# VH-VL binders against Small ribosomal subunit protein mS42: the designs that were tried, part 8

Target 1, 220 residues: Small ribosomal subunit protein mS42, of Schizosaccharomyces pombe (o74379)
Amino acid sequence: MSFQQRFARALDVGYKNFLSKDAVRNIFAYDNHLRGLVQKECKIHQTPYRVPSDLMVQSASDPARANLFNYSSQLVNHDFFFSGLISPERPSADADLGAINLKPGIDASFGSFGELKSQMVDVGNSVFGDGWLWLVYSPEKSLFSLLCTYNASNAFLWGTGFPKFRTNAIVPLLCVNLWQYAYLDDYGLNGKKMYITKWWDMINWTVVNNRFQATRIESL
Short names: E, the ipSAE of ESMFold2; O, the ipSAE of OpenDDE; V2, 0.75 times the mean of E and O plus 0.25 times the DockQ between their complexes.

## First folded at step 4 (VH-VL)

Design g16 (framework fv_lacutamab)
Fold by ESMFold2-Fast, scan of step 4:
Structure g16 (fold): chain C 220 residues (1-220), chain A 122 residues (1-122), chain B 107 residues (1-107)
Amino acid sequence: as target 1 above (220 residues)
Amino acid sequence: QIQLVQSGSELKKPGASVKVSCKASGYTFTSYAMNWVRQAPGQGLEWIGWINTNTGNPTYAEDFKGRFVFSLDTSVSTAYLQISSLKAEDTAVYFCARDYKYTLPYGAFDIWGQGTTVTVSS
Amino acid sequence: DIQMTQSPSFLSASVGDRVTITCRASQSIDSYLAWYQQKPGQPPKLLIYAASSLQSGVPDRFSGSGSGTDYTLTISSLQAEDVAVYYCQQSYSTPYTFGGGTKVEIK
């Protein structure tokens, strides 16, 4: 199922109180442009076309394929961002699963969800230029933390390997898109703080919780 | 029907222990944190702590560490508050309450037990 | 710990009056504030969460507003059944803390 098909309702109506349909359409247009660039880079480097996550991993350590990495990474980041939002098809919060398994770790690492929100708003607002803000988890340290990546960089490629042999590995759980194309139209150049504040209310904590629980399965 | 049903009132002597139960029904017990709140006679509300119903891990407010212990029996969807070495100052109504919608974690308590009165007197 | 100062502690008004209760946090709590209603012999009932979101089943005469450190609960037209003690609560940081309560009575 294509990216546009998975998020078709968001493309039609936007995310109420967060992103207008025009802002969503602009982000999706850029996503589509990046897919064209990925196809071009695959042809240039004689790399079979694969899903963006596979292309990202395959090109990550190859300086000759830096463009393929950047474009694929940005596509992966888009997917991770949108899949972490409450769907317009299901606008009411899903209380059945929620963030219950995250709460002890968030409380221990940040003091509370409220403090995490405050820190994400402040850290995200302080990012100079374009990038991404991530909530990440370190299974080895049992610690949640914030990570900034710039341009098309991501949090997926830190400390890979078998779980029992990983050192300083981190697992991304949540991200917010801090590129100007994401917030400029709805919030203005000086509206990044409000954008992140509104984004917080749209987080699908059930998805974040499930991503966290997956780290526990991999660690067994 | 979503509800939390607590055990009946307790009259205890100083130095005794009490165990208050809170039985959940009408929802998935392990999907919501359980909080405990105390209300002394004629006084306001005081948060004791919470327990993760999925993992069993408790968190206590500093003033309640030591004598207050949270536990669970997930097979019967029940949370427990145990208070050891009871003092007269522990006389209060004890409420259990679930967190509101962890998918939007604003930390509000939407469902409350009816309360359990614990009286400590000689 | 975040201190929640609630005012007034007591309020007497007539049916149909507009009633406001205020709650001040000792530091910014970014709208992590709930309001509860407690009637004698009953547990508290959630009225408002996230400072301004009305809980389902709660009459629309109740509303919440505010940001940062200052928050208000408003009852636009007081009814006889609204006689109760009202509490604010912050969930920005543990330990969660409650205001001292406001007792609302009919004149």
Scores: ipSAE 0.007, ipTM 0.562, lowest interface PAE 9.5, mean pLDDT 85

Design g17 (framework fv_lacutamab)
Fold by ESMFold2-Fast, scan of step 4:
Structure g17 (fold): chain C 220 residues (1-220), chain A 122 residues (1-122), chain B 107 residues (1-107)
Amino acid sequence: as target 1 above (220 residues)
Amino acid sequence: QIQLVQSGSELKKPGASVKVSCKASGYTFTSYAMNWVRQAPGQGLEWIGWINTNTGNPTYAEDFKGRFVFSLDTSVSTAYLQISSLKAEDTAVYFCARDSYTYSLPEYFDYWGQGTTVTVSS
Amino acid sequence: DIQMTQSPSFLSASVGDRVTITCRASQSIDSYLAWYQQKPGQPPKLLIYAASSLQSGVPDRFSGSGSGTDYTLTISSLQAEDVAVYYCQQSYSTPYTFGGGTKVEIK
């Protein structure tokens, strides 16, 4: 199913209390533009068109394919961001069960979910220029932490989700898009703090927990 | 018409718990966030937190973490504030207030409940 | 936390007078400011949002202005029904914070 098909409802109605339908449409238009750029780069490098995550991994270590990496990475980041949000449809009755399962680890790493939220708002608001803020997990350290990446960079480069980059074994669980195109329309240039605050309430903790549980299976 | 109707006044002893309700009508309950605001006798307004009525996810101000818990019953368009282990300092009028949320406008509280007086005394 | 300071805390004026209440934020809040009116025994009522936008149903004698850290609520011609406590509120960042209030009385 295509990216736009998977998130068609968000494109139609937006995310109540977080992103207008026009903001979602603008982000999706940019996503579509990036897909065209990926196709162009694939032709230039005579690389078969593949899903963005495969292209990102294949191009990550090759400076000659930096554009292919950047475009593919940004597409992967878009998907990870939107798939971590509560659907614009009515949330499931068990939407908050993921938070209950994550609580012991979050408490150990940050003190509380409230403290995690406070840190994400403050850290995210302090990001200069365009980038992404990630909640990541280290299976070896049993520690959740925050990671900032800039431009189209991602947390997958250092995670167990991409085995060839396992030097620092961290796994991305959640991200927020801190590029200006994500928040400008709804929040304005000075609205990044409120954007992150409203984003927090849209987090699908069941998805975050599923991503976390997958790390436990892989680490066994 | 849009209205928020809160439960009646409560007189409690220290250590007891109280649960205040806020029933919404005249609009789609899950389309607007609900805020809780406290006003101690003779004092000003103090924001406790908000709850996303679509997801159920609460956000609390630091001073209100622990003993204060937000919850929802979306089937009856009602938000709840529960305070456990009541202290004399919890004596206040508690208001629910609808976040009038337009994506491009600053948040503001366009409709308020009438308030629930909670008195904690031995 | 963003601190909101209102002045004056109390004022007494005559019917027909122009009344000015000020609100100062400890940091720039980019017009993420609302004004509320609270009468004894009643919940607060929204008057102004986004620093200067008049809520529907509110008399046009009420107006808001300001930017950055400094904001003003003006009542151009005070009426007897305007006796109340007035509060500013920032929604720029959580926790949302209110000013200490300004009690307006008729002489």
Scores: ipSAE 0.000, ipTM 0.436, lowest interface PAE 17.6, mean pLDDT 85

Design g19 (from e8a with heavy chain Y101F R102Q S104T; framework fv_lacutamab)
Fold by ESMFold2-Fast, scan of step 4:
Structure g19 (fold): chain C 220 residues (1-220), chain A 121 residues (1-121), chain B 107 residues (1-107)
Amino acid sequence: as target 1 above (220 residues)
Amino acid sequence: QIQLVQSGSELKKPGASVKVSCKASGYTFTSYAMNWVRQAPGQGLEWIGWINTNTGNPTYAEDFKGRFVFSLDTSVSTAYLQISSLKAEDTAVYFCARDTFQYTYGAFDIWGQGTTVTVSS
Amino acid sequence: DIQMTQSPSFLSASVGDRVTITCRASQSIDSYLAWYQQKPGQPPKLLIYAASSLQSGVPDRFSGSGSGTDYTLTISSLQAEDVAVYYCQQSYSTPYTFGGGTKVEIK
């Protein structure tokens, strides 16, 4: 199913108290534009069109396909971001969301969910330029941490970030889009802190929990 | 229906111990944290701590470390609070309460009816 | 520890009145605040979570607002059944702490 079809409700009504309908429509228009650019790059490099995640992996270490990487990586990032949000009609986290398996690790790594929220707001607000903020997990270290990636880079592959651990040893669990096109319309240039604060209430913790549980299956 | 049912009132002598139970029904016991809250006669609410129902690991407020012990029996969806070496100041109603949103905003949506523990000589 | 200062301690109002209860945290708690209603002989009942979200089944005359350190519970039109003690609670960090309570009575 297309990206737009999977998130049709958000495109129709926006995310109450977080992203206006116009902001969502602008992000989705940009997503569609990127998909056209991916098709163009596939033709240029004689690469069969595949799902963005496959194209991102294939192009990741090839400087000649930097555009294909950037466009496909950004599409993967969009999907991960929107897949981590709850229904737009429910602006606050509800009793159906689950984070039970995350709590021991979050408490050990950050002190509490409240402390994690404060750190994500502060770290995200301090990002200079465009990028993404990730909550990641290292199975080797049993450690949750925050990672910043810039431009279209991501936590699935080698990226630039503040934590001192290897990308191949981390699993991304959650991200927030810190490109200006994501928050400018609703929050302005100086509104990144409020944007991240409002984003927190839209996180689908059941999805985050399930992503974390998947990392534990491999430990067997 | 989702509910928490606690054991009956207790009258104890100073130095004795008491064990309060809290039986959950109507939901998956191990998917929600269990909190314990104390209310002394005519006073407000005081948080004692919580227990992770999935791992069994307890966390206590500093003032309650030592004499207060949380435990679980997941086979019967029951949480326990044990207080040893009872003092007169332990006289209170003890509530168990389920943490809503499973650890996100930390609000208690379902409460037990309370267990009155009276410590007197 | 985060201290929660609740005011007033006691409030007497008439049916139909607008009632306001305030809660102040000793540091920013980023909307990690809940409001509870407790009637004599009963356990507390969750009214509001995340500072402003109404719990399912709670009458819409109850509302919460605030951010940072300052939070408010409002009852837009007090009813006889609203006679109770109201508590705020922070869950930003452990230990979780409650306000001292506000006893609401009908004149």
Scores: ipSAE 0.352, ipTM 0.720, lowest interface PAE 3.1, mean pLDDT 86

Design g20 (from e8a with heavy chain D99E R102H S104T Y105F; framework fv_lacutamab)
Fold by ESMFold2-Fast, scan of step 4:
Structure g20 (fold): chain C 220 residues (1-220), chain A 121 residues (1-121), chain B 107 residues (1-107)
Amino acid sequence: as target 1 above (220 residues)
Amino acid sequence: QIQLVQSGSELKKPGASVKVSCKASGYTFTSYAMNWVRQAPGQGLEWIGWINTNTGNPTYAEDFKGRFVFSLDTSVSTAYLQISSLKAEDTAVYFCARETYHYTFGAFDIWGQGTTVTVSS
Amino acid sequence: DIQMTQSPSFLSASVGDRVTITCRASQSIDSYLAWYQQKPGQPPKLLIYAASSLQSGVPDRFSGSGSGTDYTLTISSLQAEDVAVYYCQQSYSTPYTFGGGTKVEIK
């Protein structure tokens, strides 16, 4: 199923109290533009079109494929961002289940969900230029932490599931898109703090918990 | 209907132990954290701690560590609060309360009716 | 630990009056605040969550407002059935803490 098909409802109605229909459309238009650029790069390098995560991993160590990396990484980041949000339909009670299971780890790492929110808002608001803010888990340290990546950079290459890279360094659990195209239309240039605050209310903690539980299975 | 039903009142001597139960119905027990709150006669509300109903892991406020123990029996959707080495100061109404994460904001939306524990010689 | 201070501790008003109860946190709690109503012999009842969101089934004469450290519960037109003790509670950080309570009575 295509990216746009998977998130078709968001294109139709947006995310109430978070992202307008127009903002979602602008992000999806950029996503589509990036897919066209990926296809062009794949032809240049004589590689078949693959899912963005495969292209990202294959291009990460090759300077000649820097464009392919940047474009495919941004596509992966888009998917991860939208996959972590509650459906545009009314929020499901299922989203609450994940928060219960994450609470001990979040409390140990940040003090509380409230402290985590405060830190994400403050850290994200302090990011200069375009990038992404991630909640990550370190199986080695048994610690949740925040990570900023800039431009099209990501937390995946430092985490589990990528054979070319260390699998146990960090695992990305959640991210928020801090590129201006994500928040400018709805929040304005000075509205990044409100954007992140509203994004917090849309987090699907069951998805976050499922990602976290996967790290426990792998470490066993 | 969603409800929490607690065990009946207890009269205990100092040094005894008591176990209060809180039976949940009308919702999936393991999907919500269970909190315990105390209210001494004529006083306000005091948070004791919470237990993760899915994992069984408890968290206690500092003043309640040691003598207060949370446990679960998920097969009957019941949470328990056990207090050992009872003191007169433990005389209070003990409430269980379900914590909701309405849009990630914790609040206690369903409460048990309370269990009065009286400790007297 | 976050300390919650409620004022006033006691309030007497007439039916139809607008009543306000204030809750102050010792540090910012970013709207992780709930308000409860407790009638004699009953458990507390959730009125407001997330500082300003009305719990389902609660009359719309109850409203919450505030941000940061200062929060207010308002009863726009006090009714006889509103006689109770009201408590605020923060869930921003453990241990969760309650305000000291505000006893509301009819004159």
Scores: ipSAE 0.007, ipTM 0.598, lowest interface PAE 8.7, mean pLDDT 86

Design g24 (from e8a with heavy chain S31D N54D N57E R102Q Y103F; framework fv_lacutamab)
Fold by ESMFold2-Fast, scan of step 4:
Structure g24 (fold): chain C 220 residues (1-220), chain A 121 residues (1-121), chain B 107 residues (1-107)
Amino acid sequence: as target 1 above (220 residues)
Amino acid sequence: QIQLVQSGSELKKPGASVKVSCKASGYTFTDYAMNWVRQAPGQGLEWIGWINTDTGEPTYAEDFKGRFVFSLDTSVSTAYLQISSLKAEDTAVYFCARDTYQFSYGAFDIWGQGTTVTVSS
Amino acid sequence: DIQMTQSPSFLSASVGDRVTITCRASQSIDSYLAWYQQKPGQPPKLLIYAASSLQSGVPDRFSGSGSGTDYTLTISSLQAEDVAVYYCQQSYSTPYTFGGGTKVEIK
């Protein structure tokens, strides 16, 4: 299924109390524009059209393909962001799976989920310019931490998913889009704090937990 | 039907040990943390700690470290609270409770009926 | 540890009355607050989570509000079956802590 097909409901109705349908449509229009730019860069560099994550990895170490990297990385970041959100039709409390396997690590690293939220709001609000804020996990250190990346940079190249580029073994679990196009329409230029606060309520902790469990299977 | 069913009341002498069980049914046991809460006669609620039902890793409030031990038998969807070297002040109703993690808010949506532990000479 | 202070500790009201119970945290808990109802001989029952979200199956006469350090549980029209002790609980930080309870009786 295409990116737009997977998130068709969000495109139709937005995320209530978080992102208006106009904001979602603007982000999706930009995503589609980036896909056109990727296609153009693939022709320039005589690279077959492939999934964005593959193109990102292939272009990451090549300065001649910086545009292909930036566009592909941003597409990967979009997918990771939206796939970490609860469906616009929020499931009932009885249907939600718990973030049970995350809790001991989050408690050990941050003190609580509440403290993690507080830190993500404060750190994210302090980011100057455009970028992404990530919750990451280090299997080697058994430590959760926050990572900021700027522009189209990402946490994937630091993680176990990209062996060629691994310098520190971290795994991204969650991210929030801190580019102006993500929050300007609904929150204004000074609205990052409220945007991140509202984003927190939309996190799909089942998805985050599943991402974390994958690290246990591979790394333990 | 989602239920937590606890073992029956216990009467123990000071210095003895007690093991309270909490059997879950109607949901996937390992998807939800199990909390333990104490209520002394005529008193309010006091959080003892929680256990990760998937990993078996416990977390205790400071006042309950040492004599209180959480354990699991995932094959029968049961959590246990063991209290060693019982004291008179351990006399209380002990509840198990499922942590919802509703949007990370940590509320307890399903409770056991409670197990009364009386410590008397 | 975060201390939770409830007021009043006891109230007596008539059927149909609006009842409010207040809970104050020793520091900001950012809406990581739940309300429970406990009847004699029974376990607590979750009424409200995330400060203002009504638990499935709970009558809509119960509502929660507040932010930061100050939170309120409201029963818009008290019924006979609402006689119970009510507790607030923070889940912002471990150890999780409960308020001292508010005993609600009908005169």
Scores: ipSAE 0.007, ipTM 0.603, lowest interface PAE 9.5, mean pLDDT 86

Design g25 (from e8a with heavy chain R102S, light chain S93D; framework fv_lacutamab; at its last look DockQ between E and O 0.03; V2 from the best seeds 0.00; counts 0 for: pae E 3.2 > 2, placed apart)
Fold by OpenDDE, look of step 5:
Structure g25 (fold): chain C 220 residues (1-220), chain A 121 residues (1-121), chain B 107 residues (1-107)
Amino acid sequence: as target 1 above (220 residues)
Amino acid sequence: QIQLVQSGSELKKPGASVKVSCKASGYTFTSYAMNWVRQAPGQGLEWIGWINTNTGNPTYAEDFKGRFVFSLDTSVSTAYLQISSLKAEDTAVYFCARDTYSYSYGAFDIWGQGTTVTVSS
Amino acid sequence: DIQMTQSPSFLSASVGDRVTITCRASQSIDSYLAWYQQKPGQPPKLLIYAASSLQSGVPDRFSGSGSGTDYTLTISSLQAEDVAVYYCQQSYDTPYTFGGGTKVEIK
């Protein structure tokens, strides 16, 4: 069975100073495995195969489809994570260059991008178990914050399609994978902090800025 | 079935206004941003802008600011494009298209069938 | 704005031929590149997203490659039903921009 491949170049060369090609290949192998599992679940539930985001939203409130949700959600998280990275050929990215619209809010919420980085590294490193660390924005509060989700759960449930959460809606802007498989290959058991530190330099702040702009409500 | 269904063809005079609708079905409307794209006769695709279907916040390309207005009716999973003070150069097929940017790389994976807007004196 | 230069504008080939369309961005777009197929009287159809990911339901004779500023769409074996205009599109930064299109015909 053939599955979709993203960042074909990354599979060949990896992300310089972040993830080796072998680490990337292992992650994508797991991604393909998840896609297979989603397909199986779709058959079980007599649901046509769709994009993971549709399946995630569709299965989120159905206990009988918990596996479908978990697998789909993890795929969505993978896509969001990797789509938030610069291309493998780029050495690094600077938040000050791309995050023009984010700067005022980040400064107000965290003090600086440097402080944000420090907090994400520390919080991420302090998380025990598998999960994801998110930078999220609250349109209602006009605040940025960090959110940690465990296992395959995600920040999307809080902002994009669930009316019951609209009053406290949050918009995911970026995330880092805290599952062990994401960093063990290159960083080892004690390398989680370094992993997150290196990840920061790979953030595509232009993309993050666009995600923010797409959601930002201008104050009158 | 996931689909976007747009309103029918429009014939308008210069200076008039038109409102094109795009109704979504088969998925959660508020989970994906909606794009608007136009295509003049025999020409390529041009991005007009997008609207956040959850917040209602629109973003317009610079050339389309002013006369082009996005709106929503979430109760019926419908997005709208209104064009005021129509000009002959506004003659085109207008498409709505679902955006996956919230989750991935911003591809338009679902398209409406298009609405032809003809502006003629 | 990011400019997308697509080439060639027109391509005529035989059934079974390998066809390649190229798209160059004025700056790096970090694989935020999609390819669409549009047949007469129809809306565009997504073929490839994220530069190299094949959209579900699209034949595997279609493939995308590239990185940075340079991207390619390849049809490994051109079929009669592939007659259409093809567009690349960047979603790296607003405003979104499309290539000029490539009209593909069969000899």
Scores: ipSAE 0.844, ipTM 0.926, lowest interface PAE 0.6, mean pLDDT 92
Fold by ESMFold2-Fast, scan of step 4:
Structure g25 (fold): chain C 220 residues (1-220), chain A 121 residues (1-121), chain B 107 residues (1-107)
Amino acid sequence: as target 1 above (220 residues)
Amino acid sequence: QIQLVQSGSELKKPGASVKVSCKASGYTFTSYAMNWVRQAPGQGLEWIGWINTNTGNPTYAEDFKGRFVFSLDTSVSTAYLQISSLKAEDTAVYFCARDTYSYSYGAFDIWGQGTTVTVSS
Amino acid sequence: DIQMTQSPSFLSASVGDRVTITCRASQSIDSYLAWYQQKPGQPPKLLIYAASSLQSGVPDRFSGSGSGTDYTLTISSLQAEDVAVYYCQQSYDTPYTFGGGTKVEIK
């Protein structure tokens, strides 16, 4: 299914308690614009069109394809963000079950889920300009941590926010979109704290746990 | 037509439990977060927390963690506040209030009439 | 937590008077502030949101102003029905916090 088809209900009704349908539509309009830019970059560089994640990876180390990387990375980030939210079709109570499995690790890394929430609000609010805030896991350190990336950078390849500097020591588990187009309509220019606080209530911890468990299997 | 109707007053002994209801009508219940606010006799307003009416996820102010529990029955558009191990200090009027999702400045535009909870021996 | 200091705690004025109530936040709340009116035996009623936006159905004698840490609710011409306790509330961060309230009475 296309991105819009997978999240069609969110486009229709928004994420109740969190994002209006108009805010979601603005994000999706930008997503569609980026897909058009990806197709143009693929033609320019004689690169076959692939799913955004593949394009992101193959363009990652090529400075001549910086635009292709940026556009495809942002599309991957959009997908990761929306996939981590409780769906409007199914605002399932089971999202909290994933939190039970994550609790020992979160407690060890942050002290509590409440402390993680407080740190995500404060760190996210401190992001200057546009970017993304990530909850990441280091299998080697057995440690959860927070990471900021700027513009279209991501935690999959460039955890430090510098597109030319690659890091594979961490695995992203969760992210929140801190670009103005995501929160401006509903929260205002300086409303990042409340945006992140309301976003917290929408986290699908079962999805986060599934992502975490995948790292555990790979680590073993 | 938009209204929040709360359950009637409660008189409880210390150590008892109470469950206050807040029934919404005239709007889509799951579109707006529900906040709970306390007012002790002769005192001001104090935010207890909110519950996301779509996901059921509660957020509590630090002073209210533990004995205060939010829950929902979305099939009847009702939010609940349960207080366990009641203390005399819990004597207050408890209000539910709607917070808009599309204007998330924390303004509470619709309020319940309040439920008086009196804890006395 | 963000502390909201409201002043005065009590105000007695005559019908037709201009009344001002102030609210100071312990840190900048960037206009994420609401004002409520509470009459005896009633729930609070939203008057102003986003520091200066008048809620639908509220008389235009009510206005809000301010920025950063300092905010003001003004009643340009006090009416008898305005006897109430007024509260400010910040929504910049959780926990949401209210001012201590200002009781407005007619002389």
Scores: ipSAE 0.577, ipTM 0.827, lowest interface PAE 2.4, mean pLDDT 88
Fold by ESMFold2, look of step 5:
Structure g25 (fold): chain C 220 residues (1-220), chain A 121 residues (1-121), chain B 107 residues (1-107)
Amino acid sequence: as target 1 above (220 residues)
Amino acid sequence: QIQLVQSGSELKKPGASVKVSCKASGYTFTSYAMNWVRQAPGQGLEWIGWINTNTGNPTYAEDFKGRFVFSLDTSVSTAYLQISSLKAEDTAVYFCARDTYSYSYGAFDIWGQGTTVTVSS
Amino acid sequence: DIQMTQSPSFLSASVGDRVTITCRASQSIDSYLAWYQQKPGQPPKLLIYAASSLQSGVPDRFSGSGSGTDYTLTISSLQAEDVAVYYCQQSYDTPYTFGGGTKVEIK
């Protein structure tokens, strides 16, 4: 199923209380543009076409293919971001089950979900320029933490030799898009703080918990 | 056409609870956040918080965390404010009001008529 | 929290007068400001959003201006029906906060 098909309802009605349908459509138009640029870069570099996540990994350490990395990484980030939101079609009646399961770890790492919200809003608003804010888990430290990545960079490759000299792997669980194109349409140039505040209410904690539980199986 | 209709006035004793309803009509209920604002007699306006009408997630002003609880019944396009352990200081008119950043930049363009809650003796 | 200081708290003016009400935020709110009119026994009515945008159905004698921390509501020619209390409100950050109000009377 294509990216557009997976989010057809959001393209039709937006994310109510958060992003209008026009804002969502503009983000997805940019996503489509990036998909075209990925195809062009694959042709230029004689790189076999693969899904964006594979292209991201293959190009991460190759300065000659920086464009391919940036475009494919941003596509992966878009997918992760939208997949973490409560669907506009099915408001979650049981969304709190994921949060309940995550609560011990969140409390240990941040003190509470309320403190996590405050930190995500404040840290996200303090990012100057375009980028992404992530909730991540460190299996080595058994702690959740926040990570900012700039431009098209991502948390998926953190600790895998990218960026160079990182020694610890982390697992991304949640992100919010801090690029201006994500919030400018509905919130205005100076509305980033409120955009992050409104985004908080849209987090699908069941998805976040599923991502977390998958890391525990993987660490077996 | 577009309107928010609130439940009737309430007279309560200290320590009781009250539940105020706010029914939306003429628009898609889940498209706008629902805010609650109170106005004590002779006083200005005070924001209590909002509830995301699509997800049910509330945000409360700090002074209102605990005793004030927002809820929804989206099947009847209705938001609720419940206040427990009522105090005399809770005597006020309580308004519901809608907002959206995609249109009004967080301004409240439609208000309910208000519900007077009186807590005495 | 962002404190909204509104001035004056009370004014009396003649029909036809130009009236100005000011609102100062304790920090920059970058035009995320609304103005409301409230008549006795009624809910507030939105007049201006985004500091300067006139709400549909509001007479054009009402206007808003300002930026940063300082904002103004202007009634270019006061009418008898404009007797009310006026409030500013910021939507830049939670908690949303209101000014203390300005009671406007004729004469």
Scores: ipSAE 0.560, ipTM 0.845, lowest interface PAE 3.2, mean pLDDT 90
ESMFold2 (binder alone), look of step 5: mean pLDDT 93; pTM 0.955

